# Miniprotein binders against q9bqp7, part 238

Target 1, 240 residues: q9bqp7
Amino acid sequence: VPQNWFPIFNPERSDKPNASDPSVPLKIPLQRNVIPSVTRVLQQTMTKQQVFLLERWKQRMILELGEDGFKEYTSNVFLQGKRFHEALESILSPQETLKERDENLLKSGYIESVQHILKDVSGVRALESAVQHETLNYIGLLDCVAEYQGKLCVIDWKTSEKPKPFIQSTFDNPLQVVAYMGAMNHDTNYSFQVQCGLIVVAYKDGSPAHPHFMDAELCSQYWTKWLLRLEEYTEKKKNQ
Below, E stands for the ipSAE of ESMFold2; O stands for the ipSAE of OpenDDE; V2 stands for 0.75 times the mean of E and O plus 0.25 times the DockQ between their complexes.

## First folded at step 25 (miniprotein)

Design Ln1 (at its last look DockQ between E and O 0.96; V2 from the best seeds 0.81)
Fold by OpenDDE base, look of step 25:
Structure Ln1 (fold): chain B 240 residues (1-240), chain A 82 residues (1-82)
Amino acid sequence: as target 1 above (240 residues)
Amino acid sequence: SKIWVYVTITAPSPEELYEIVRRIMRLAMMHGGETIYVEIEGNRALILLTLPTEEEAEKFAEEVRRLLEELGLRVTVWVERE
């Protein structure tokens, strides 16, 4: 049990959109501060076993591609991910007219992969928006808040060259999602709350993306795990 | 402390692989364990699990080996010793 327990959901907020909610998705800029990001917390609190698996993967890739080849591969993966997120932001943004969209960004296997998911996405509330949990002292940049199949979700878009048919194949992504949920639900910049999460894994070859839906119960379970990681991070920083 | 277990599996098809992975995940749960990570590459999977005790880890390992032997599939189970 976390020592510093805090609820993921805010009882003071309604799930119903207020009439005062802007028609335009929120895009709160991330402020540079001393507050750790969700990503930083997760990276610094990986288990030895998780680190081992990542290192094993890296070594295998270096063996196959060489060191320079691996660097190039990593750079390309990063670029592809960035372009994919930019394309999604463009697609999901009501302000961007089709004329302003770089058609080249839309012609990707990843975009093709998520088409069936996008059909079920509506009511976009936030895109590439910063969240801060003031009490627990962490920040993050979430990809999207929208309705998926009628349920308001924090949506996290991921690219992969490998199949991820299980939520457990997404590593710490579920923790990231719930961390964003918890922060948003208690961030004063937001007037609403989310109770669900969605991880979407898009594939380069255009094969159908895997959606990993997280209901309120599953989110609560991962939230407990997130709190433990946050406590571990805090303790490690005190000892440094 | 939790006992960490690695399972590697190769199956004839991705569909068969996924089913086997699901079975292994269920087995871990029945032993009070948890699936931490599943890596899939082609017809191969790597599963990282935790079990509550060494005894449960060994029982789990034996059951996984038996299950895969019955299916005529090769499996590697490695229990991390503290």
Scores: ipSAE 0.829, ipTM 0.939, lowest interface PAE 0.4, mean pLDDT 92
Fold by ESMFold2, look of step 25:
Structure Ln1 (fold): chain B 240 residues (1-240), chain A 82 residues (1-82)
Amino acid sequence: as target 1 above (240 residues)
Amino acid sequence: SKIWVYVTITAPSPEELYEIVRRIMRLAMMHGGETIYVEIEGNRALILLTLPTEEEAEKFAEEVRRLLEELGLRVTVWVERE
């Protein structure tokens, strides 16, 4: 139970885009400022148990690969994620600038993995777009806002080498999604709001991606948890 | 305060593993608990949960052990006392 509750939805907004057809998805630039990002809040408020499991995984990988091998592995995983997001932004752009695409990027296993999901995605409203919650004082950069099977969603794309068949397998991703949703719904750069979320986990070998749909009720439940993490972060900063 | 519980299981196949994980998550909910994290690695899973009291955590742990024993499957259940 957060001490300073704030609603995730804005009753003054519709979940439908404005009346005119959008020609280009929104891409609000992320600007440097002093308020914390969603990912920083989540990283700084991990439980001892979450830290323990991550350190256990890290030590196993270092034993297998060596410390330098682990650093290279981590760097490659980060690059693969970046290329995946670049490919998706290109694919989902209505302008479709073909000569600017890396042809090898479009033939990756991760892109193959998400093909069945992309067939259900339409009405793209935002891509790689900044969000800010002025009242709660946090910022983020959301991956995508689009319709999934007819429902407007904040969509978060993830790459994984391990199966994530349960939403509980995605660690803090549901908190990330609802934090972006709450910020967007109260950000003056946006004229509409979103009530649903989607986490899509893509696999390197091209295996079918796992979608994790979050309806409004589930989003509200995770929103409460996000508010607790944000409160915890704020209290830590007061003491330092 | 919340009681942390770790469950590790091995199943004959990923399909059977996912079913067993769902059953364990439902058992936790029946005891007022919550599933925090599920790690899947082949036919093995690690499940991190919270239960509201030591009494509920131990009841949950005993039910999980009995369930997996009845299925003839390997399980480890560890309850943090802090």
Scores: ipSAE 0.694, ipTM 0.895, lowest interface PAE 1.0, mean pLDDT 88
ESMFold2 (binder alone), look of step 25: mean pLDDT 84; pTM 0.826
OpenDDE base, second read of step 27: ipSAE 0.817; ipTM 0.936

Design Ln10 (at its last look DockQ between E and O 0.98; V2 from the best seeds 0.81)
Fold by OpenDDE base, look of step 25:
Structure Ln10 (fold): chain B 240 residues (1-240), chain A 82 residues (1-82)
Amino acid sequence: as target 1 above (240 residues)
Amino acid sequence: SKIWVYVTITAPSPEELYEIVRRIMRLAMIHGGETIYVEIEGNRALILLTLPTEEEAEKFAEEVRRLLEELGLRVTVYVERE
């Protein structure tokens, strides 16, 4: 049990959008400060087993591609991911921002992969928006808040060259999602709360993306795990 | 402390692989364990699990080996010792 327990959901907020909510998705800029990001917390609290698996993968890739080839591969993966997120932001943004759409960004296997998911996405509330949990002292940048199949979700978009048919194949991504949820639900910049998460794994070849839906119960379970990781991070920093 | 277990499986098809992975994940739960990570590459899977005790880890390992042997598939199960 976490020592510093805090709820993921905010009882003071309604699940129903207020009529005063702007029709334009929120995009709060991320401020660089001394507050750790969700990503930083997760990276610094990986188990030795998780680290081992990542290093094993890295070494295998280096053997296959060489060191320079691996660097190039990594760079390309990051670039593809960035372009994919930019394309999604463009697609999910209101029509007024469509004038700046690079049609070339829309012609990707990843975009094709997520088409069936996008059909079920509506009511976009936030895109590439910063969240801060003031009490637990962490920040993050979430990809999207929208309704998926009628459920308001924090949506995290991922690219992969490998199939990820199980949520357990997404590593710490469920923790990232719930961390964003918990932060948003208690961030004063947001007037609403989310109770669900969604991880979407898009594939380069255009094969159908895998959606990993997280209901309120599953989110609560991962939230407990997130709190433990956050405590571990805090303890490690005190000892440095 | 939790006991970490690595399972590597190769199946004839992705569909068969996924089914086997699901079975292994269920077995881990039956033994009070948890699936931490599943890596899939083609027809190969690597599963990282935790079990509550060494005894449960060994029982789990035996059951997984038996299950895969019955299917005529090769499996590697490694129980990490502290």
Scores: ipSAE 0.835, ipTM 0.941, lowest interface PAE 0.4, mean pLDDT 92
Fold by ESMFold2, look of step 25:
Structure Ln10 (fold): chain B 240 residues (1-240), chain A 82 residues (1-82)
Amino acid sequence: as target 1 above (240 residues)
Amino acid sequence: SKIWVYVTITAPSPEELYEIVRRIMRLAMIHGGETIYVEIEGNRALILLTLPTEEEAEKFAEEVRRLLEELGLRVTVYVERE
């Protein structure tokens, strides 16, 4: 149990956006900050067991591909993730861009993989938008806020070459989602809040993506775990 | 005070594997445990779990071994010492 509990939802804020007119999705710029990012907190608070499993996977990959092959593999994975996120932002934007979309970004297995999910996504409210939790002092950059099957969600897009049929296969992604949700719900740049989360795992070979929906109760459970990770991070930095 | 447990299993197919993984995760919950991470590689899985006590961890481990023995499948269960 966290020593200093804080709620994920803001009771003074509506969970419904103002819909008086179609709006352009929010894209709050990320500011250079001295406070930690969600991803930094999570990276710095991994358990010994999580570190062990990642090192085991790394060693197996190095044995299979060689050291140089593994470096190239990880570089390519990073690049493909970046391209995937750029493509999704372009696809989900309602604006006519002044620049023509890069058609090559749209031709990937990952984009094919998410097509059936995108059919269920509507009402995009934010894309690649910064969030800050002023009280808990952390910042993040969320991928998307939109309705998924009629429920407003913070949506996190992930790429994978291996099946992730269980939410437990996504490591700390659920913590990332709820951390963004909590920050957005207490960020003065946003006039609405969100109570659900969605993790979408897209596959390089175009296989149907796995959606991992997180209702409010599940989000609250993961929020407690996020608060513990943030508390651990804060305590670790005080002792340095 | 949490006990870490690693389970590795091999099944004849990915679909059968997923059902066995679900069964093991449910068994962990019965013993008061939690599934932390699941890695899928073809027809093999690695499951990382926590159990509340060494006693519950050993009971869980024995039940997992019994389950897969009844199915005729290989399993390895490692209970991490404190």
Scores: ipSAE 0.676, ipTM 0.891, lowest interface PAE 1.0, mean pLDDT 87
ESMFold2 (binder alone), look of step 25: mean pLDDT 85; pTM 0.834
OpenDDE base, second read of step 27: ipSAE 0.830; ipTM 0.940

Design Ln11 (at its last look DockQ between E and O 0.96; V2 from the best seeds 0.81)
Fold by OpenDDE base, look of step 25:
Structure Ln11 (fold): chain B 240 residues (1-240), chain A 82 residues (1-82)
Amino acid sequence: as target 1 above (240 residues)
Amino acid sequence: SKIWVYVTITAPSPEELYEIVRRIMRLAMFHGGETIYVEIEGNRALILLTLPTEEEAEKFAEEVRRLLEELGLRVTVYVERE
């Protein structure tokens, strides 16, 4: 049980869109500060077993590709991910639809992969927007807040060359999502609340993406785990 | 402290693999455990789990081995010892 309990949901906020909500998705810039990011917290609090698995994967890839090949592979993966996010932002942003869309960005297997998910996405509230939890003292950059199948969600888009049919295949991504949810729900820059999360795993070959929907109950469960990770991070930093 | 368990499985097809993984995950839950991570590559899966005690971990391991042997599938179960 976390020592410093804080709720994921804000009872003072309604789930209903306020009439004052802008028609344009929010894009709050991430500010550089001493406050740790969600990603940093998660990376610094990985278990020995998780670290082992990642290292094992790395070593295997190096054996297959060589060191230089692995570096190139990693760079390509990063670039592909970035392009995918840019493409999605363009697709989901009403304003960017007016700008000359780089059609080349839209011609990817990853974009093809998520087409069936995009059909169920509407009511975009935020894109690539920073969130801050003032009380728990962490920040993050969320990909998207939108309605998925009529439910307002924090949506996290991921690219993978491996199938991830289980939410447990997404490593700490569920923790990341709920961390963003909790921060957004208590960030004064946002007037609304989210109760659901969605992890979408897009595939390079264009095969249908796997959506991992997180209802309020599941989000609450992962929120507890997130709080424990945050506490662990805090304690670790005190001891350094 | 939780006991960590690694399970590696190879199945004839992805569909069969996924079903087996689900069964193993359910079995872990039955023993009071939790699935932490599932890695899938082709017809191979690696499952990382936690169990509440060494006793439950061993029981779980035996049951997994038995289940997979009955199916004629290859399985490796490793229980981390403290």
Scores: ipSAE 0.833, ipTM 0.941, lowest interface PAE 0.4, mean pLDDT 92
Fold by ESMFold2, look of step 25:
Order: C-alpha cells, then sequence, then structure tokens
Structure Ln11 (fold): chain B 240 residues (1-240), chain A 82 residues (1-82)
C-alpha cells in the first residue's frame, strides 16, 4: 500500500473535453526535464527476482547464440520494434500517403499480426506523445491514445517472437501503461481523460496479436503498484 | 513479508500448457497470492508468484505438485525462503 496515494484521473477535468482539432492527433514533444521518466523509474526499482529472471534469460540466449550473436539479436529486435512503431504511427496518422511510407516498413509479420486489432481502433487522439504528471513529477512518451472497441485507451504496442497470452507475460508493461495514463490525465497539454488501457503484443510470424485490455478496475490495481515503484524510486534518490 | 514461489512446468502442447498455467494462477489467487510473471517458451512455462505467508506458500506448492502428478507431468516448485 503506497503511503501517498493519488488518484489516476484528474477531478478538475471534464469527462468530455472540448477538442480543438479532432482530425489531428496530439503529438506533444518530449522536453528535457530533471524529473524521471517512467522507464527510468521502473528500471531503477526492479526487484531481485525481476533481475534474476532477466539475467537468466540473457545467459540462456548467450549460451544459444554466443556473445556476439546475442548482441546482434538484441540490436535486430530493437530495430524491428522501432520500425513497427514507425509503421503504426504512419498507419494511424491522418493524411499519410503511400509515397511517405517505406514499403518494407508495412511488409512485416508484426503488421500482419495486428491487422485484426487495428480494425477495432478509431478516434486516435494522440500518437508518440509526451506526458508529464505535474503533481507526482514524472514524464513519459506514450505510443497511442485511441478508442478500442468503443473505449478510450492508452495503447502500448509490443513486438514479440514468443507467445504472450497472459498480461503477466508482459513484465512491467502494465505499470508503464497506467503511469502514462495518470500522467496524461494530469498534464495541462491534454483536455481529456482516459481510464482504460490496452497492451497489444504483435508476433513476428504474423500470428494474431494478443490484446490485453485493462478496464478501470485492473488499471486501478496496477496504478497502486506503479505508485509503490515511484515511492521506492523517490526514496532511493533521497539517499543518493 | 511476501513469499516468492517459482513454478516450472512442461506440457505436451501449448494449449495444454496455457490451461495448466491458468489453473495454477487461479490456485495462487485462492491462497491469497498473485502471479507476477509468466514466461512461455514452447511447451515450457516459468511462473513467478507471491503468497502472503510461508504456510499458504507451502499449501499452494503441494497442491500444484499434486495437480501435475495427477496429470503425469513434470513440475518444479521452489519456495524462496530468503
Amino acid sequence: as target 1 above (240 residues)
Amino acid sequence: SKIWVYVTITAPSPEELYEIVRRIMRLAMFHGGETIYVEIEGNRALILLTLPTEEEAEKFAEEVRRLLEELGLRVTVYVERE
């Protein structure tokens, strides 16, 4: 239980904000700040058990591929993730033309994997947009805010070569989603609120992506865990 | 105060594996625990859980072992005492 609980939504903000330009998704630029990012908070507050599992995975991959093979593998996975995010931003952006898109960017198993999810996505409000929680003092860069099956969600896109049929298979990703949600809800650059989340895991072989929908209750549970991680981070920084 | 538990299982197929993982996660909830992480690799799974007490963790561990023994499947359950 966090000692300094804070609500995920902003009670001063209307449920139905006045959108100034509904045809153009928000893209708030990330600014350099002294306050920590969501990913930094999560990286600095990993439990010993989380570290053990990540090191176990690393050592198995090194045994299988060799050290140089592992470095090449991780570099390639990073590039594939980056290209996937670029492709999705392009697909979801209004007025994008085919000539502005790399055809190889759109021809991947990951893009095939998410097609059935994209059919249920509409009303895109933000893409690759910075968020700042002005009270709790953290920042992030969210992937997407859009309606999924009629519910406005913070959506996080993930690539994977291995099945992630359970939300528990996505490690700290649910904490990342709710942290972005809380930040957006308390960021003066945004006039609306979001109470649901979605993690979409896309697969290299084109297999149907796994959507992990997070309703308000589940978001509340993960929000509590995020607040604990933020408290741990803040306490560690006081002692450094 | 939470007790960490690691469960490793192997099943004949991914569909059987996912169902067994779901059953183990439900058992953990029944004992007041929660599932922290699930790693799937082929027909093998690693499940990381927390239980509220050593007593509940050992009851959970024995129930998981009995479940997998009844199915004729390999399981390892490690209860972290540190």
Scores: ipSAE 0.683, ipTM 0.893, lowest interface PAE 1.0, mean pLDDT 87
ESMFold2 (binder alone), look of step 25: mean pLDDT 85; pTM 0.835
OpenDDE base, second read of step 27: ipSAE 0.828; ipTM 0.940

Design Ln12 (at its last look DockQ between E and O 0.96; V2 from the best seeds 0.79)
Fold by ESMFold2, look of step 25:
Structure Ln12 (fold): chain B 240 residues (1-240), chain A 82 residues (1-82)
Amino acid sequence: as target 1 above (240 residues)
Amino acid sequence: SKIWVYVTITAPSPEELYEIVRRIMYLAMMHGGETIYVEIEGNRALILLTLPTEEEAEKFAEEVRRLLEELGLRVTVYVERE
């Protein structure tokens, strides 16, 4: 139970975009500031059990690949994720043309993996767009806001080499999604809000991606957990 | 504070593994617990959970062990003390 509970939704804001809204997805630039990012908050508030599991994985990888092999592996995973997000932004942007798209960017198992999800995505409202929660004092950069199977969602795209058939397999990603939702719903740069989230896990070999849909009730449950992590972060900062 | 529990299991196939993981997550919920993280690697899973009390954690652990014994499968259940 958070000490200072705050609602994820804004009662003063419409659930529907204005019919006169621009057809081009929003892309609010991320501005440097002194307030923490969602990812910083989550990284600084991991439990010792979460740290233990991460360290166990790292040690297994180092044992298998060697120190230099692990560094190369990590660098490649990061690059693949970056390329994947760039490809998705390109695919989902209505202003992109075939001449502007990098064909190698579109040739990946990850893009093949998400094809069945993309056919259910429409009405893109925002891409790679900054969000800020003025009251709770945090920022983020969300991947996408669009309709998935008719429901407007904050959508987060993930790459993975291991199956993630359960939302619990995505570690802190559900907290990241709801933190973005809460921020967007209280950010004056946005005229609409969302009540749902979607985590899409794509696979390198092109296997069908796993979608993890988060309805309003599930988002509310994770929102409470996010508020606890944010409180913990704030408390640690006060004690420095 | 919550009691942390680690469950590791191996199943004959990924499909059987996923079903067993679902059953374990449901069992945890019935004991007032929560599944925090599930790692899947081939036919092996690691499940990290919290239970509200040591008593519920031990009951959960024994029920998990019984479930997997009935299925003829190996399991390790570690209940973190404190």
Scores: ipSAE 0.667, ipTM 0.890, lowest interface PAE 1.1, mean pLDDT 88
Fold by OpenDDE base, look of step 25:
Formats: C-alpha cells, sequence, structure tokens
Structure Ln12 (fold): chain B 240 residues (1-240), chain A 82 residues (1-82)
C-alpha cells in the first residue's frame, strides 16, 4: 500500500461535460521545471528485470543491425512515432483540418491501422496537452482526451512493429495513462474528469490496431502501482 | 519478496501462441502470481511473471512444462532465485 495515498478520481468534478466547455480541444503547453515527468519517474523506477529485458532487446538489435544500423533504426522509429502523432493531432483537431494537411502524413500504415479506432473516437477535449499533479508533484504530456465508444478516456497512441495483443505487452504504458488521468483529474486547468484509459497500438503494416481499454476498476489498480513507483522515485532522489 | 519467472514459448501460429500465453497467464494468476510483461515476436513469446513464493514458482513451472509438453511445444521456464 502506498504511504502517500491519493485518489485517482476527483469527487468534486463531474463526469458530464459542462456546456461551457470550449469546442476546441485544450492544448496546454508543457513547462519545463524541476518537477519530474511521468516518463522520468517510470524510467528511473524500472525493475532489474525490466531493465534486463530492454538491454537484451538492445543487444539483439545491435547484433542484427550493427551499432550504426541500430542508431538509424532508433532514429527512424522516433521519427515515425512523431509523424504519427502529428497526423493524429491533425485528424482529431477541428482547426487543423482547415490548415494545409500534409497529405503525406496521412498516408501511413499507422494511420490506416487506427482507422477502425478513430471511428469510435469523438468529443475530443484535449490534444497534446500538459497535465500537472500539484499534490503528488509530477507532470506529463498526454496525447488525447476524447470519448471512445461513448466513454471519456485518456488515449495514448503507440506505434509498434511487433504485435501487442495484451495490455501487458505495453510495458509501463498503463501506468503512464493512469498517471495522466490522475493528474488531469486534479489539475485546475481542466474542468472535467476522466474515468477510463485507452492504449492504442498502431502497426506499421496497416494491420488493425489493438485497443486496450482500461475501465475505472483497472485504472484504479494501475494507479496504486503508479503511486508505488512515484514513492520509489522520491526515495531514490532523497538518497542521491 | 516476489519470485520472478521467465517463460519462453514457440508456437506453430500466432493464434496458437496467444492462446498458450493466455493459459500461462491464467496459471500464474491461479498460483497467486502476476504477469508483468509479454513480448511477442512472430511465433515466439517471452513472458515475465512474478510468483509469491519459490514453492508456487516451482509448481507453476512444472505445470507450464507439463502443459506444453502435452501440446508438443517447446518451452523454457526460468525461475530467478534470489
Amino acid sequence: as target 1 above (240 residues)
Amino acid sequence: SKIWVYVTITAPSPEELYEIVRRIMYLAMMHGGETIYVEIEGNRALILLTLPTEEEAEKFAEEVRRLLEELGLRVTVYVERE
């Protein structure tokens, strides 16, 4: 049990969107400060076993591609991911639909992969928006807040060349999602609350993306794990 | 402290692989354990699990080996000992 327990959901916020909610998705800029990001917390609190698996993968890739080849591969993966997120932002943003859509960004296997998911996405509330948990002292940049199949979710878009049919294949991504949820639910910049999470894994070859839906119960379970990771991070920093 | 267990599996097809992975995950849960990570590449899977005790880890390992042997599939189960 976390020593510093804090709820993921804010009882003072309504799940119903206020009529005063802007039609334009929120995009709060991320401020660089001393406050750790969700990503930093997760990276610094990986288990030895998780680190081992990542290193094993890295070494295997280096053996297959060489060091330079691996660097190139990594760069390409990051670039593809960035382009994918940009494309999604363009698709999901009402304002950007009017701007010069780089048609080339829309012609990707990843975009094709998520088409069936996008059909179920509506009511976009935020895109590439910063969240801050003032009490727990962490920040993050969430990809999307929207309704998926009628449920308001924090949506995290991921690209993969490997199939991820299980939520457990997404590593710490569920923790990231709930961290964003908890922060948003208590961030004064947001007037609404989210109770669900969604991880969407898009594939380069255009095969149907895997959606990993997290209901309120599952989110609560991962939230507990997130709090433990956050505590571990805090303890490690005190000892440095 | 939790006992970490690594399971590697190769199946004839992705569909069969996924089913086997589900079964293994279920078995881990039945032994009071948790699936931490599942990596899938082609027809191969790596599963990282935790079990509450060494005893449960060994029982789990034996059960997984038996299950996969009965299916004629190759499996490696490694129990990380402290």
Scores: ipSAE 0.797, ipTM 0.930, lowest interface PAE 0.5, mean pLDDT 92
ESMFold2 (binder alone), look of step 25: mean pLDDT 84; pTM 0.831

Design Ln13 (at its last look DockQ between E and O 0.93; V2 from the best seeds 0.78)
Fold by ESMFold2, look of step 25:
Structure Ln13 (fold): chain B 240 residues (1-240), chain A 82 residues (1-82)
Amino acid sequence: as target 1 above (240 residues)
Amino acid sequence: SKIWVYVTITAPSPEELYEIVRRIMLLAMMHGGETIYVEIEGNRALILLTLPTEEEAEKFAEEVRRLLEELGLRVTVYVERE
């Protein structure tokens, strides 16, 4: 049980802000500050068991590819993910057209992989937008807020070369989603809230992406785990 | 106190593998446990779980071994003691 409990949802906000005029999706710029990011908190609070599995995977990859080969592999994976996110932002924001780059970004297996998901996505509210939890003091950069099958979600896009058919296959990504959700719901830059999450795992070969929907109850369960990770992080930093 | 358990499975096909993984995750839940991470690679899976006590972890491990032996499939179950 976290010592500093805080609710994930904001009762003063609605899932359906009734804006009088159509608006461009929000894109709040990331601010320079001293508070930790969601990803930093999660990286610094991994369990010994999770670290062991990650290190085992790294050593297997290094044995196969060599030290330099592994560095090149991870750099390429990072670039592919970055390009995938850029392509999705372009696709979901019709007011953001970068003609030459847009065409090259649209030609990837990952984009093919998510087509069946994108047909169910509408009502985009935010893209690549910063969030800050002013009370709990953490920041993040969420990928997307949009409706998925009629439910407003914080949507996180992931690339993968291996199948992730279970939400448990996505490591700490459910914690990222709820951390972004909690921050957005209490960030003065946003006038609405979100109570559901969606993790979409896209595949390099174009195979149909796996969606992992998180309803409000599941989000609340992961929120408790996130608060424990944030508390652990804060305690570690008091000693530094 | 949490008891960490690692399960590794090899199945004849990915479809059969996924069904076995689902069944193991359900068994863990029935013992008061939680599935933390599932790694899938081809026809092999690694499942990381927690159980609430050493007693429940050993019962879970026995049931998983029995299940996979009845199916004629290879499994390893490692229960971390501390």
Scores: ipSAE 0.683, ipTM 0.894, lowest interface PAE 1.0, mean pLDDT 88
Fold by OpenDDE base, look of step 25:
Structure Ln13 (fold): chain B 240 residues (1-240), chain A 82 residues (1-82)
Amino acid sequence: as target 1 above (240 residues)
Amino acid sequence: SKIWVYVTITAPSPEELYEIVRRIMLLAMMHGGETIYVEIEGNRALILLTLPTEEEAEKFAEEVRRLLEELGLRVTVYVERE
C-alpha cells in the first residue's frame, strides 16, 4: 500500500462535460520545471528485470544491425512516432483539418492501422496537452482526451513493429495513462475528469491496431502501482 | 519478496502462441502471481512473471512444462533465485 495515498478520481468534478467546455481541444504547453515527468519517474524506477529485458533487446538489435545501424533504426522509430502523433493531432483537431494537411503525413501504415479506432473516437477535449498533479508533484504530456465508444478516455497512441495483443505487452504504458488521468483529474486547468484509459498500438504495416481499454477498476489498480513507483522515485532522489 | 520467472515459448502460429500465453498468464494468476510483461516476436513469446514464493514458482514452472509438453512444444522456464 502506498504511504502517500491519493485518489485517481476527483469527487468534486462531474463526469459530464460542462456546457461551457470549448469546442476547441485544449492544448496546454508543457513547462520545463524541476518537477519530474511521468516518463522520468517510470524510467528511473524500472525493475532490474525490466532493465535486463530492454538491454537484451538492445544487444540483439545491435548484433543484427550494427551500432550505427541501430542508431539509425532508433532515430527512424522516433521520427515515425513523431510523424504519427502529428498526423493524429491533425486528424483530431477541428482547426487543423482546415489547414493544408500534409497529405504525406496521412499516407502511413500507422494511420491506416488506427482507422477502425478513429471511427469510435469523438468529442475530443484535449490534444498534446500538459497535465500537472500539484499534490503528488509530477507532470506529463498526454496525447489525447476524447470519447471512445461513448466513454471519455485518456488515449495514448503508440507505434510498434511488434504485435502487442495484451496490455502487458505495453510495458509501463498503463502506468503512464493512469498517471495522466490522475494528474488531469486534479489539474485546475481542466474542468472535467476522466474515468477510463485507452492505449492504442498502431502497426507500421497497416494491420488493425490493438486497442487496450482500461475501465475505472483497472485504472484504479494501475494507479496504485503508479503511486508506488512515484514513492520509489521520491525516495531515490532523497538519497542522491 | 516476489520470485521472478521468465518463460520463453515458440508456437507454430501467432494464434496458437496467443492462446498459450493466455493459459500461462492464467496459470500464474492461479498460483497467486502476476504477469509483468509479454513480448511477442513472430511465433515466439517471452513472458515475465512474478510469483509469491519459490514453492509456487516451482509448481508453476512444472505446470507450464507439462502443458507445453502435452502440446509438443518447447518451453524454457527460468526461475530467478536471489
Scores: ipSAE 0.776, ipTM 0.922, lowest interface PAE 0.5, mean pLDDT 92
ESMFold2 (binder alone), look of step 25: mean pLDDT 85; pTM 0.834

